# VH-VL binders against Probable D-xylose utilization operon transcriptional repressor (gntR): the designs that were tried, part 4

Target 1, 226 residues: Probable D-xylose utilization operon transcriptional repressor (gntR), of Paenarthrobacter nicotinovorans (Arthrobacter nicotinovorans) (q8gal4)
Amino acid sequence: MDATSKRLTRTTVASQVRDFIVMEIAQGRLPLGAPVREMEIAAQLGTSQTPVREAFRELAALGLLESRIHVGTRVRQLAEKDLVEAVPIRSALEGIAGRLAANNYHKHAEEVRGSFEAMKEVAEGGDRRVFAAASTTFHRSVVRAAENASLLRAWNALGIEVMTILAMASSDIPLDDAAESHRPIVDALEAGDPELAEHALTHHVAAYLPATAHSNGGVDAAVQAS

## First folded at step 17 (VH-VL)

Design w3 (from v2 with light chain D31E)
Fold by OpenDDE, look of step 18:
Structure w3 (fold): chain C 226 residues (1-226), chain A 122 residues (1-122), chain B 109 residues (1-109)
Amino acid sequence: as target 1 above (226 residues)
Amino acid sequence: EVQLVESGGGLVQPGGSLKLSCAASGFTFSNYAMNWVRQAPGKGLEWVARIRSTKNSYDTYYADSVKDRFTISRDDSKNTAYLQMNNLKTEDTAVYYCARIRYKDFLHFDYWGQGTLVTVSS
Amino acid sequence: QTVVTQEPSLTVSPGGTVTLTCGSSTGAVTESYYPNWVQQKPGQAPRGLIGSTYNRHSGTPARFSGSLLGGKAALTLSGVQPEDEAEYYCLLYYGGAWVFGGGTKLTVL
């Protein structure tokens, strides 16, 4: 593994806690707006409070948690406006990721393909939160395949897990169709076509914008800028 | 209570056939993928096959070691999964377990049956 | 052929902490591989412990925790009990198929 790959796979205890909390949110065990307690998380994971606190700080910086004086720490309540602002950025980042990943796909094919298949499997379960998590896992695999740590950090800062949950909750698209909508991305990556991959990802992510945002030309502007 | 009960194991000669059943109860069967996993005597676990229900059909996967010889199937109306084993070999001797994977909660191997012994011997 | 690798055996004292690892020959293990952990005691059927890297199954004690560590999946037992002596298998998802590790025999002394 090259130095970049090693850096992307490096995990600290704090990062593990972070990932755990993100999964809890994605799976609905930590609902939006719900309180999160350091001691409880530490107990659940069998760790000290120190790495949990660090994880909380990271998650707060990412905008997934919020801390208020005398109230404590909670999962952030996201609004539609947040999606409208974040989706164009996500689209751009994942477009870049797709372009880079297409050149590196042979090293990451199992992860990307596996995550795509898993997403199709969970789609049949009919749980939109679970599907959102699987979708996020797939997109993360593509971003990782780009082998760009700066890109991954920027992408993580958007809180994609929560955003995807909200997007899926506001959509009536059948989950099997939602899963299948990712196929062009996989096909482009398998073909080793950077331009096609960028296009597939950019357009795919742009579809997560609320209908109201589409009417205001926001999607077209984001796509044309890519 | 969730229960998985395997049956159909026994002694068979090489080249023979056997059909295993896994009867499920205590949960909505159609919401889970069903798996067969086997364990040769004194050895580790080996995944054999998986079947999931799709909107219009079933999706199946097999280990390379059993591909084209074994067929996994299910009857959701009977809450039962099956493993048809053809052209059996001595190396297929094992306890065969059925295990479920829940789609509605990601991919979790949570419940296992008690297993049924298949012995392939001349 | 994809190979999943585990420690053949580990020993831990009662009350101690031990971490089992699960590596893939295909590269670093991530959430995309949906690591599962299964416990098997002598003469018993396997039991699911952890799914999707982090998720404890119903009935799994809180002292069991799943994580990703150094490009591998990991199972940590904190405050090990004598009853935790068992074989532990990891399995990883590869686009429809699953691959088991060779198992880790955990001895509690």
Scores: ipSAE 0.786, ipTM 0.906, lowest interface PAE 0.6, mean pLDDT 89
Fold by ESMFold2, fold request of step 20:
Structure w3 (fold): chain C 226 residues (1-226), chain A 122 residues (1-122), chain B 109 residues (1-109)
Amino acid sequence: as target 1 above (226 residues)
Amino acid sequence: EVQLVESGGGLVQPGGSLKLSCAASGFTFSNYAMNWVRQAPGKGLEWVARIRSTKNSYDTYYADSVKDRFTISRDDSKNTAYLQMNNLKTEDTAVYYCARIRYKDFLHFDYWGQGTLVTVSS
Amino acid sequence: QTVVTQEPSLTVSPGGTVTLTCGSSTGAVTESYYPNWVQQKPGQAPRGLIGSTYNRHSGTPARFSGSLLGGKAALTLSGVQPEDEAEYYCLLYYGGAWVFGGGTKLTVL
């Protein structure tokens, strides 16, 4: 390894720290709202604090960590309010992604189909956090198929995996049904129909809204009956 | 203690058949997808076949090199996966391993057996 | 026919750092392919190290880490030990089917 390798190794270490933290959050070993300390992460991974600090800055920019001066850094806590605020934005971004992806689908079909199949397999295990990660992987594969780096960057900044975990924790939907609810997205993309793909993604994401915010007849009827 | 024990290997002539077994213990077998992987002498690993867990126990997947000749199956009451190999060729000579996928840790190959040798020769 | 490509061999000094890569003939490797890493020492059965890109199997030393880098899956060993001398295989998921790479022989000198 040459001197360039040393520079790349430092960048690789920061990427590995970032990926480690994301996985710890996804697996629930680093709970939402929990403090995250640079020295502890560095010690766990056998690295200096510099790449850890770099990873923290990136994760904070992505909305997965939050920092407050003299209070420290913690995993961002999503509340129902945050979900209500973020879902319309996610819906718009994923609608655009679906429309663009329909035009590029044949180049990305393997990845999208594969991630859909993985989601169905993971649903068999019954673990809602593992399912949320697989669902996020599927949605990212669709956004990636849009072939728009700015869109992907914006989408990643919304904390989608955390949002999905919160939605899954608030729902009793069987995981097999949750996985199958993604089939209209795949069908629209395979048909090469941009408007149908946009609608399928927009509708699917809208279902993440809490029951009190839903405008469908069942939710409205319950409110009117009270 | 998780254990996977393969059996049923041996010497067979080209065109013959063998049935391999993978006996599982130390875990709830019905919750796991099971795989067969082979390694020809002096060569690398090749994935052969997979069967999903009991909830979807009829879903099977095969490598192109073995499609229509090999059949993977399972019997959850015996905690055993099987590989029926028909119309064997000399290229099928290998050590055959079984391996499991852990759904609760994503799609993760976590435990492997010690393997059973299949030799296809005249 | 789908091919998963790995470096045939790499050499590293004890205590050094090395990164093994895993590419797909069908395009960039992402988390959608659920990369797994498997170690095999001569005369032994394979053992799982990492699954789903990042997840260490129980008993995998902390010096092993998985990542995605430059459109490939990567396995990085930091602080390599002599016992890490082995063959390392990556394995990618293609919607029900799996494909192994050709393996990387890691030499620790």
Scores: ipSAE 0.618, ipTM 0.815, lowest interface PAE 1.6, mean pLDDT 83
Fold by ESMFold2, fold request of step 20:
Structure w3 (fold): chain C 226 residues (1-226), chain A 122 residues (1-122), chain B 109 residues (1-109)
Amino acid sequence: as target 1 above (226 residues)
Amino acid sequence: EVQLVESGGGLVQPGGSLKLSCAASGFTFSNYAMNWVRQAPGKGLEWVARIRSTKNSYDTYYADSVKDRFTISRDDSKNTAYLQMNNLKTEDTAVYYCARIRYKDFLHFDYWGQGTLVTVSS
Amino acid sequence: QTVVTQEPSLTVSPGGTVTLTCGSSTGAVTESYYPNWVQQKPGQAPRGLIGSTYNRHSGTPARFSGSLLGGKAALTLSGVQPEDEAEYYCLLYYGGAWVFGGGTKLTVL
């Protein structure tokens, strides 16, 4: 065993650039639809344009950025449709994470409990963007506890902070209640119960879906009238 | 203009008690968690205690070195945080700073007072 | 037994670049520990620079940036100015409690 071994390490500058851009979008410092320029990001982060270009390509492939010839790269205008599409994927990934993390929790308990406590702290301030970031930090701590590098990589690439902001914008749940709704996840992990943890995470993430909107009423009404 | 002003420091014998105050102005005090941080002469910073901004609970947290001897409290009507220090020891000799956590900075320690000196000596 | 570890001292020339690190005795530092960086100049009270790993305080110059590197929090100063000579403390969150590092004394020529 290496005395200096670490459970998680960042391996590329491009992944750090990606995470930075996701946070800037989530916090509104890069508004939806706003232009994003490689040279400006590289200057802000003290890096060359190569890792920034790689991060842009990754985020574009995941639908957070879009690039058009002659207009450049910008943050995509995200909507309810994007949330509806992303939630099942996140739910599946986090369900797997919960199942795996339940067997590793003792090694990660400090981090998971700490991030849960931080989420409760920021909830009292009433800032939904700050809460979304703290909630995402909590969920990422659970995903890290799964000790599955492929899962963490896939999860990190989803732009979870942005999706959480979108979900919070679709809900008026009091932030204290939103924070407390995460306790079943912590309880399941502390119990070391893989099936309970999987259920708690999939159920919790699935609740991010907005209420069903009124649709197709004209067609359905015409059919019912006949 | 955000200001934090500590007061109540002084010379006290071991086993004695002292109460520090941190008067705040320039922001909505009730929306912030308040902290005490100390610095022994010639040494680094040590976090001491925190009280949350939740009016009903005002949850408190303490460093192990002061737990059960120090009590943090606040009076939102006076925009003031307090640190009641009991059973003082020579190791508690330090400049005591108050500091706040800003919600918009994700638990960021942004503003600090100028500090008040507590000396515990026979 | 929680100890937060920083380099005791570092030296940099004006205009140069330096990176300070912050490690935890309990394991890798992640964003779950909400790393903060605090500056203290000689004879002055401490001043917050960065919170939550990346987020600059409104008065913090753009030459200061925060990151996570190799299981540690990091503070990078690019284009260092003489006025940046100070002690720099990192501060980590452990679920209600905070722990300061021992501080890094940064000397600018």
Scores: ipSAE 0.616, ipTM 0.813, lowest interface PAE 1.5, mean pLDDT 84
Fold by ESMFold2, fold request of step 20:
Structure w3 (fold): chain C 226 residues (1-226), chain A 122 residues (1-122), chain B 109 residues (1-109)
Amino acid sequence: as target 1 above (226 residues)
Amino acid sequence: EVQLVESGGGLVQPGGSLKLSCAASGFTFSNYAMNWVRQAPGKGLEWVARIRSTKNSYDTYYADSVKDRFTISRDDSKNTAYLQMNNLKTEDTAVYYCARIRYKDFLHFDYWGQGTLVTVSS
Amino acid sequence: QTVVTQEPSLTVSPGGTVTLTCGSSTGAVTESYYPNWVQQKPGQAPRGLIGSTYNRHSGTPARFSGSLLGGKAALTLSGVQPEDEAEYYCLLYYGGAWVFGGGTKLTVL
């Protein structure tokens, strides 16, 4: 009923369902390849199935969910091809996020610094998936600091955790070094320097391209960004 | 089976000192950060201190309520964490638990000891 | 000083659904604070239920789920059992330090 939706706030129920599902995928509670059922999501969120179906259609259009006739809906399995295609987009989005976040950092400093410290702490466990999740949380905190809901929505749709896991599989970089490589991003944000923050994020993200997309030797992050 | 056993609790006067021990077994102790959490009688849980593993140079962290009075340490050869408590106050009266954070699955407080009681009283 | 806030007490009937919340004095709780949930029954040591907002410990029943809701961490119990009567603590990570909430006493009647 279209008349009922015109009485809602700026954030619609369908948008809230969409954002919830994106976050569940990003946090690993909704595993890649897992079935996703409308009635279960609706029950969990205390809403009807109509806004859930709307959210499912949007997420399928973005490539996060996949539906097959008579089989149902599941979280799409992402592959190395998706990483090669998505990294340049992520790099551009995070560059923009860095510029915007530099102007807002004071309001987000606790969250950004805390997520950087968490990344350094989980690195000691040596588990690349756990590190990828912590790295994704750090980057999301920076994107959140941009205070641009459209940017955050676009960024969340890229399958960032899977992208980061695939990048880690193509490298044996010690996780402590990987964590420390994020320090230039924090430094640029603390300096309040939009151009420096943009370049720090752009160059950092480019380093996640898999070796199969580069030369046979070591990979220079600056070369990949250009 | 993972086990954490606290010891060293007891009665102490205000201004005194006490050292708690947490003996660990059933896992590779040197690979884990160790924590102390306390619970005053009839009250909730309060995180006290944390020490990182050997691979992270034993970095330490403290709650503001105990900063500069308590020192967390570890001896990996004895699979034991310690909490040195100085300048004790009556508000430090609590059951002290040691707890482990699991990093392989996320930042989880997964295993807890049974606790040791510290009473600070005149 | 950072304060983590929980409802002091909640009541639910067996088979019912209840949601506990966990707020931060410093602002909205996001996944960056690594919300954990811990259960403590009378006379027992605490046990971990959920870490990193959503992730169940291996021994945690499926009726417990974690989420972020309205700028707070949340623990939802669906199909509550009498044995779920306990005190529930959340704790949040603030860059090296952890802060516990005051705890929620859940009564099942």
Scores: ipSAE 0.554, ipTM 0.781, lowest interface PAE 2.0, mean pLDDT 82

Design w5 (from w1 with heavy chain N31K)
Fold by OpenDDE, look of step 17:
Order: structure tokens, then sequence, then C-alpha cells
Structure w5 (fold): chain C 226 residues (1-226), chain A 122 residues (1-122), chain B 109 residues (1-109)
């Protein structure tokens, strides 16, 4: 197998490990702050430590994992401050994504619509972590529909999965209502209206801000400025 | 222990009707979506229909191959899902499985029944 | 009509590693399709192995792992055992409806 093929395979395995860990976090099997051990992950996935280490690096770069000297690697504990700082960025990125996705929606309709329906289904289960994961999946599908690799990379770097889990954990909104709150996004995309899609996404993301952030006037200014 | 038991299968003529039942036990039935999946002799699995409970009603989906002929329903008080099959065709001959979807932990087909055989023949 | 495609058959040696794939005619398979994997042995009812791309069901051995690979869902068996000889089906979610792949016959030789 050509050196290039080996490298591609290695990168692929690391990516798979990464995705696995993200899912474990999203589903609550890896709680926030929980230690993550390379050897254990390798054993669970039947792979060597090398691709796991690479995945850990990538996830650390994405802010989902943190490594401390003598402590090891853990799932990052995001503070409310982190969420407050990330929301305006997420709003901007997803606004852009919505505008672009509206133009490409027909190519991605099954994925976007499917993820929306799935989110509605999991809402009935009543698990806020599971719902958060489904919500993230939906938003990711919209970002993918934008067909902009740079945008997707930037969005992924925000650690939306963990942030969404935290947001949902701190919210008392019924999950069925939370699911339904995404309908305007879907409607806008189906209508092929870039402006409406941008608006729907921007407003939706703004709703994830903690109530305390709204009182300090800073987020309203950022949303109004966007 | 989670159990799904299908019943109601048998021999029927083309154009006939049959109603299948799936009796569930060992879990809170109302919190799961129920599915029917069939397998023709020597063939692969085919998804037939799904029903989930909503706040005020039920949400149902069907495969195109059975749409308007089959009706999926459930009685949560009896922990039972049903499949009413009308206007049966020879191509509907299959073992029919019921399977639950666990949506508390995302969308998983985690438990299956043993199946019931439906034979449509002249 | 949406078509889900799997390898018709694969062969692997005991102790070896094999990867089964699941593709969609609609495009690249992502986590939005909530890939499930089901195992069926001859004369038996199907058994769920993996849900939502990565999640092993209760009783699924650790040697089974789900992933996304090259725009497809993938099931990897590492350290294949003779008892793993079976038919493997993938299942993808399309907004309420589900679609099965054609199944992969895995032979362990």
Amino acid sequence: as target 1 above (226 residues)
Amino acid sequence: EVQLVESGGGLVQPGGSLKLSCAASGFTFSKYAMNWVRQAPGKGLEWVARIRSTKNDYDTYYADSVKDRFTISRDDSKNTAYLQMNNLKTEDTAVYYCARIRYKDFLHFDYWGQGTLVTVSS
Amino acid sequence: QTVVTQEPSLTVSPGGTVTLTCGSSTGAVTDSYYPNWVQQKPGQAPRGLIGSTYNRHSGTPARFSGSLLGGKAALTLSGVQPEDEAEYYCLLYYGGAWVFGGGTKLTVL
C-alpha cells in the first residue's frame, strides 16, 4: 500500500475516533469534565493509540477536550462565559450558512429535513442531552448545505456540541417547543429565501443565550450589529 | 426483560386482508416508536412502517410499497402495536418483524421480535 | 426512489479486520441519517448492533464499531470471530421513513 494510502487510512481512522468521541460527549456517555484515556478509547474502538492521540489533538483544538500536565485529558468543562462569547460567533456563522444553504437547499433537502424530523422524534424522549445532540446534528446539516468548507471548519471549531448541551441543560424550555423553534429555519430554506434563512438562524441562535447574558445588554448590541 | 411478540400471520389470498399484532413487555411502551419490518423468503430486510406517540396524537410513516394499503396503529394501554394489511399482494409474502426505536438515546433499532409469517397465495 | 447500497459479500479471516460500508443515493451519508446496523444469522431474527452511527447496543461486542467513512456509514469488525459470520444490514433515516441496504454477507474463512 502506497505511503499515501497509509496516510489516508490513518487520517480516516483518526477522524472516526474523533467522531466517536464527539458522539460519546453528545450522548452523555462522556460527561463534561470526565477523564478520557487514550488506551481505553483505543481498546473500545479496536485501534492503536496513534490515531486516538491524533483525534485527541484535534478535539483539543476544537475545544472539546483539554489536556493538563499530570492530570491527563478530560472533556472540557465549559463555563457560562464561554457560551456567551461563542453565541455571537455561532450566530454569524450560521447566518451565513443559512443564506448560502437557501440557494443549495434542493441538494441537501433530505439531510436537513431528516435531521429536523429526527430532532422532533428525540424530543419526545425527554432527554435534554440527546435533544442537544439532535439539534447540533440539524444545525450541522444546514452548515453543510452551505457547501463552504471554510465555514464548516470554523463552525466545528466552536465546539457547538458541548455548548448546546450546556444551553439545553440550563434551559427549562420544553423539548417539543425547542424542536418546533427550528421550523422557521426549515421553512425559510424550503422557500429558497436566503434573507429569511439568515434571519431565522440568527434569531434562533440568539435564543440560546443565558438569561443573564441578555440582562447585560452586550449580546443585544452584538446581534443588532450583525 | 424486553420482549416483542408478533402474531396474526397466516395464509391469505391476493386482495385479502390481515391484521398483525406486536405485544410488547418489559419496558414503557409509550416511550418508544414501533416499527414493522418484513423479509421476503431469501431476501433482505424491508422497512414497512413506523408509529410514534406525540403529545396529542400519533405520527406514522410508511414505505411507498405499502402506502394506502397498510395501516400501522398502537394501543398503549395494551402495550401492543398493529399492522392492518389490506389489498394484499403476492409480493407482500414475508416474515413480518416488529422492532422498537429507542429515541431516548437517539434513534436505535435495539429490540426485535421473532417475526410472524404472512403468505399471500392463490 | 432512495437506494441504500452495501457490499453484497465480504470475506475475512479469523482475527482479521473488515469494514462494511453503507451508501445513499441521495448523497454523502452523515450523522443526520442516523445509521443503524443490524445483524442476522441464518434462521434467526435480526439483532440490533449499532445505532446513530456510533452507539453499540447492549450485548454488542467491543470489536464492532460504527463510523462515517468517505461519505458512507461504516461498520468495522476488528478481530473477527467465527460467530460473526452473518448478514449485516444498514438502515438509514430519511425524515420519518427508514431504508434498508441490501445487506452484506460476511464470510469468515
Scores: ipSAE 0.807, ipTM 0.910, lowest interface PAE 0.6, mean pLDDT 89
Fold by OpenDDE, fold request of step 20:
Structure w5 (fold): chain C 226 residues (1-226), chain A 122 residues (1-122), chain B 109 residues (1-109)
Amino acid sequence: as target 1 above (226 residues)
Amino acid sequence: EVQLVESGGGLVQPGGSLKLSCAASGFTFSKYAMNWVRQAPGKGLEWVARIRSTKNDYDTYYADSVKDRFTISRDDSKNTAYLQMNNLKTEDTAVYYCARIRYKDFLHFDYWGQGTLVTVSS
Amino acid sequence: QTVVTQEPSLTVSPGGTVTLTCGSSTGAVTDSYYPNWVQQKPGQAPRGLIGSTYNRHSGTPARFSGSLLGGKAALTLSGVQPEDEAEYYCLLYYGGAWVFGGGTKLTVL
């Protein structure tokens, strides 16, 4: 295997490992502050340590894990706070994306519509991790439709994949309903209405906030102020 | 072991009808989307139709080439998917494969049947 | 009508590396199109190799990898084996419908 092929494969496995870990944290199987061991995760998933290490790095960069020399890797105690703080930023970025995408939708209609339909199909599988990935794919298609590279970079830097998994894990909403909740976004884009698209996306992001985030008042205030 | 077995192929005249069956085993049939894909002699693969189960009904899609002539259906109690082909044309001559899509791990065409030959000729 | 385009044929030596591509007439191929790759050997039924851009199916050798490259879906074979000589099809998702590429004949010489 050439180096490139190996890297691509590792990235895929690493992403799966990432998603697994995030789900474990979200569902309380990996409590805040708890140690996370590379070897144990590798063994559980039947993979090598390399993709696990990559996943750890990514999650550390996103603030969900922390690694200290000679201490190892742990779930950050304040990880929830960081995630909550990211929600209004996501909302704002996706709002901007929606407004821009509405004007460019004709060029990206197949991608956006396709990803929406795929998300609905995946919902039937009943796997929340997989659904979260499909949801992220949809939202990414909207951000891409904005044709703003800086916006896409900023959006990617928020760790939307992780945010979405956490949101889905903390929610009891049926996946089919979760999928359908994206319809207003698609409708707004198809209508070519920038304001409606912005509104639909902003409200959608707010609705996916964990109940715990709503109680802390910070995200609601940010969404209402937008 | 996952198995897909197509049947119902044969010789038919133009304008005729034929119904294909795909018998599935080794998995929970109702949780998977089923597809028909055909391959004309010496040609590439062509997607024909897809059916997935929804909470209350079935969702179906068709290729434009077969729309309004073919009907995909399924009987989950029998673990079988069907393709009703009406108003058959010579260009419909092909090996017809059934293939499942797995949704548990994204969208994957992971298992295929061995195919059944449909020949439309006068 | 949406058209998916593949290389008609490619040749690679045993042990070599080859990349097949899959393009869409609708624009750049992204993960939103959920690219799949299917292998078909002469006289045999198709076999799924890769799903959703990156995911190897059960039984797919590790030398096969899926990616996005230059606005196209890509299948890379690293360390090609003689048994990899086959027709390779990509298919892309378009909101319920799927569209196959024309297929790539891979010759191992």
Scores: ipSAE 0.808, ipTM 0.926, lowest interface PAE 0.5, mean pLDDT 90
Fold by ESMFold2, last read:
Parts: structure tokens; C-alpha cells; sequence
Structure w5 (fold): chain C 226 residues (1-226), chain A 122 residues (1-122), chain B 109 residues (1-109)
């Protein structure tokens, strides 16, 4: 590659492979528990196996893939327990993101409003997996608006598309209502109110917990009891 | 299977008006947003207008180049979208395509018509 | 005014690999802009290839892939065929409106 081109690129090929695999899992094209083969991924993306292998190691460290000697690499079988564990972490990260983003919103308003509008359009299609991807894109736009690279890296490491799919599978909320439930986040950011934005995001993400988890003393109940 | 057919193009003078139609078949028209895209001779594509489905109260969006001159509409009972073009300018000379956005598996433009030519010249 | 920028032309040999890019005047292109890629051959209507950054239309050959690279959307063709000679347009979503790039003329020699 041209040295100038290399110096302008911030996203490694391995990170692009990682993001692709997360999306394939979220959209069900790589089913939970299914084998994942380096050569097949490399062929799909027009790259060598080296960056694919690097992405596999990262995804395994994040708990989305698992490897077993003589069996190979597969998508980990994720469950409700993983959601119950991940939501409080996501809620904390997005709360911080909302607080920071409120002060930067004017520079990111196009992106955040655009992704909110796209989520409403995708809701018309009625596909919960496609909606989960659009919802994740919206939340990522808010996290990007925080202008904190460490926060974005931590947030991305949670496998948010997959976790959002699990949350949507445990809920019967109509997708147009799910899309509209994001409006308080946009309103708080438009107001430039860090405390309101933090609360709106924290509250919104906490609602991803299954109703059975709330009944059995979920995160919100434990926090309220303190 | 899915088909979009544009009609209503032709030659008009600057300042004139023309109404384009896009007849749709092979899908549930009322559930999709519809778009107009144009291409001037020898030039690239330009998005012109969008109208959302019935469920979103037919919200409309326009490119800056056509705001206040063009009006997009639809008749779901006839599976047809329309583009009313008023106060036409020479710069509006183009092939006009009707296009659909797919929402079922991903968000993108998946089907296009064959286009209808509008020529604005004095 | 919002401008979406593409290389005006690129050349590739049959069997080769080429990457087309798509930049935005308003900042980095992210998944929030839902990059789409459209192919148009001379005398034909446009054809959708890729939507939502990565997602091939079911009829799109596997040699086409979409990605985000260096703050731009990218379309990579691996194993280019003579029939891939065409103009390729990127389009980006800006909250209700779509904006096309100027197009890239791909020549296969």
C-alpha cells in the first residue's frame, strides 16, 4: 500500500473483520453455536487469513467466539445470563456517553438525528434483527458524540448488536414503539443537558433487561433497594 | 417480479410543468417509501424526493435543488407514486427513475425503474 | 452544501482487486450514514449492489464487498470480471435525504 494511504487509515483490516463478524452474528447469518472458518471469512472480505485470525482472537477474548482444540472456532452460545450481566455495564458506559455527548452534540447532530430517523424507517419493516442493528447504530452515534476513544472502544467490545438481539427476543414491544422510546435521548442531547442525557440513556438501556430478570431482582430492583 | 415503470416524461419549455408517474407491481406498495432519482445527460445520479408510507402520514423530503417546485405524492389504491414538477428549468433535464428502499433485511435501494426522459429547453 | 466524493475513474485488470472509496464533506462516514453502492452500465438503469455498509443484495456476486475504511465507505471488488466495467455510485443517508457521490468509472483492461 501507498505510505500516504496507510498513514490516513485509522481502522485496521482486523477491526473491519471483527465488525463484519459481529454484524453477521447479529443478523443470524452466522447462527449462535455455528462453526466459523477463517478461509470463508477471508474470501467474503477479499483479504488474507492473517487479519481474520487476529479478529477471531479479539472476538474470543470478548466472549463472542470460542475455540476448542480439534473442534475449531464457533460462535459462542449466548443466553439470557449474558444479557443480565452485560446490561449494567452497557448502561454505565452509555450514561457516561450521554453526559459527555450533551456538550458536543452540535458537532454530531446530523449523525445522531440521522440514525434516529433511520431506526424509525427500519421499524416499518417489522424485522427485529434489522431493528436491533439500527438501534445499535443509533447508540453508537451517541457514544461517538462523547468524543472519548477509550469509551468507544470499551462500548464496541461488548458485542452490542448481539446483546440487543437477545433483548429484543425477550420483548414483545412493537418496533415503532421501540424506535420512539429513543426520542427522550435525542431531546436531552438537543437540550444540551448532561444530567438529563445521562439519565435518559441509563434508563433506556436498563429496559433491555428481560421482565423475568426484573421480577427476580434484576439490576433496576437492586439499585432501587440501595 | 418486482417492477417499477415510470411514465409521463417529454419535452417542455422552461417555466412549464409536468407530472411523472411510477406504477409499481410485485410487492405491497403501501408499506414502502418511494423515491425519485434523476440523471442529467452525461452526468451522475441525483436523489430528488422521497415519500414515506401511509403509516408515517406520507412524510415527504426533497433535495434542495427542487424544493418548493416539485411535489411528490402517492396513491396506494393504484400502487402509483407521482412527481409533480413545476417551474421547470433547463437544469431539470434528466432521465427520472423511480426507486424503492428495502427495509426487510437491510436498509438500501434495491429496485429501480427504467426511467422516463424529461427535456426542458426553449 | 453536502458533497459525497468518489474517485472519478479507476482501472483494474481482469482477476485483479480494486477498492472504490466514498467520502463525505460533513465528516467521517460511519454506519449512521447507511452507505449504499449502486452499479450502472451504459444504457441501463442503475442496479443496487450493497446497502447498510456491508450487506450484499441477494443477486450481488460474492466478489463485491462493502466496508468502512479510514473515515470513508469502501467497495472492494476481488477477482474482477470484464462485465464489472461500469459506473459505481455511492449514496449516503443524511436524516431523511440521500446524497449520491459523483460516481467512479471502473475500466477493466
Amino acid sequence: as target 1 above (226 residues)
Amino acid sequence: EVQLVESGGGLVQPGGSLKLSCAASGFTFSKYAMNWVRQAPGKGLEWVARIRSTKNDYDTYYADSVKDRFTISRDDSKNTAYLQMNNLKTEDTAVYYCARIRYKDFLHFDYWGQGTLVTVSS
Amino acid sequence: QTVVTQEPSLTVSPGGTVTLTCGSSTGAVTDSYYPNWVQQKPGQAPRGLIGSTYNRHSGTPARFSGSLLGGKAALTLSGVQPEDEAEYYCLLYYGGAWVFGGGTKLTVL
Scores: ipSAE 0.564, ipTM 0.794, lowest interface PAE 2.0, mean pLDDT 84
Fold by OpenDDE, last read:
Structure w5 (fold): chain C 226 residues (1-226), chain A 122 residues (1-122), chain B 109 residues (1-109)
Amino acid sequence: as target 1 above (226 residues)
Amino acid sequence: EVQLVESGGGLVQPGGSLKLSCAASGFTFSKYAMNWVRQAPGKGLEWVARIRSTKNDYDTYYADSVKDRFTISRDDSKNTAYLQMNNLKTEDTAVYYCARIRYKDFLHFDYWGQGTLVTVSS
Amino acid sequence: QTVVTQEPSLTVSPGGTVTLTCGSSTGAVTDSYYPNWVQQKPGQAPRGLIGSTYNRHSGTPARFSGSLLGGKAALTLSGVQPEDEAEYYCLLYYGGAWVFGGGTKLTVL
């Protein structure tokens, strides 16, 4: 196998490992702050440590994992402060995504609509972590619909999965209501209205701010900045 | 132990009607979506219909091939899902399976019944 | 009409590795389609293997793994066993409805 073939295979396996770990975090099997061991992941997936290590590096770069010398690798534990700082950035990125996606919606309608419906279904299950994952899947579909690779990379670097899990864990909003709160986004995209889509997304994301941040005027500042 | 048991299959003439039942046990029935999937002889699997419980009602979806002819329903008090089939056609001949979807772990088809045979023939 | 496409048949040796794919006529398959994989052996009812792209069901051996590959959903069997000879179906989610692929017949020689 030439060096190119080996590299392609390695990249593919590493990507699979990455996706697996993201799913484990999203589903709560890897709790926030929990240690992640390369050997264990390799054993679970029936692969070598090399692609797992690469996946860990990628996930660390994305802010989902933290690697410390002599301590090992752990799922990142986001503090409330991190959420407050990240939400305005997320809002801005998803606003851009909404504008772009509105113009391309016809190509991505099935994915976006499907992920929205899936989120509504999952809401009935009553598991907030599962719902958070479904929500992230929906938002990712919108970002993908923007057809902008740079935007997607920036969005992924915020650690949206962990952010969403934390937000949902800190909220008492019924999951069915949380699901329905996404409807304006879908409606705007279906209408092919970039401005409306941007507005719907920025307002939606602003709600991810902790209640304490809302009291301090943080929501208004984030929305106005978007 | 999770069990799904289909019943109600049989021989019916074209244009006839039949009602299938899926009796569930070993799990909290109301927390799962129920599906009907059919398999014609020697053919692949075809999704037919899905029903899930909502806060106030039920949400149903159908394949285009059975829309307006078939009705999926459920009785959570009896842990049973149903498929009312009207205006049956020869192409509806198949083994009909019930399958559950688990929401607590996203969207997973995990358990299937043994199936019941429906034969539509003149 | 949405069409889900699978390889009609694949052959693998015992102990070998094989990857089945699942494509959609609507475009690239992502986790938004919540790919599921179902196994069916001759004369038996279907059995769930993988849900939501990556998740193994209870009883699914570790040698089965789900992934996304090249815009398709994929099922990989590493260290194939003779008992793995079966028909494998993928199904994709389309906003309440599900669509099955045509199935892949896996032969273990």
Scores: ipSAE 0.831, ipTM 0.929, lowest interface PAE 0.5, mean pLDDT 89

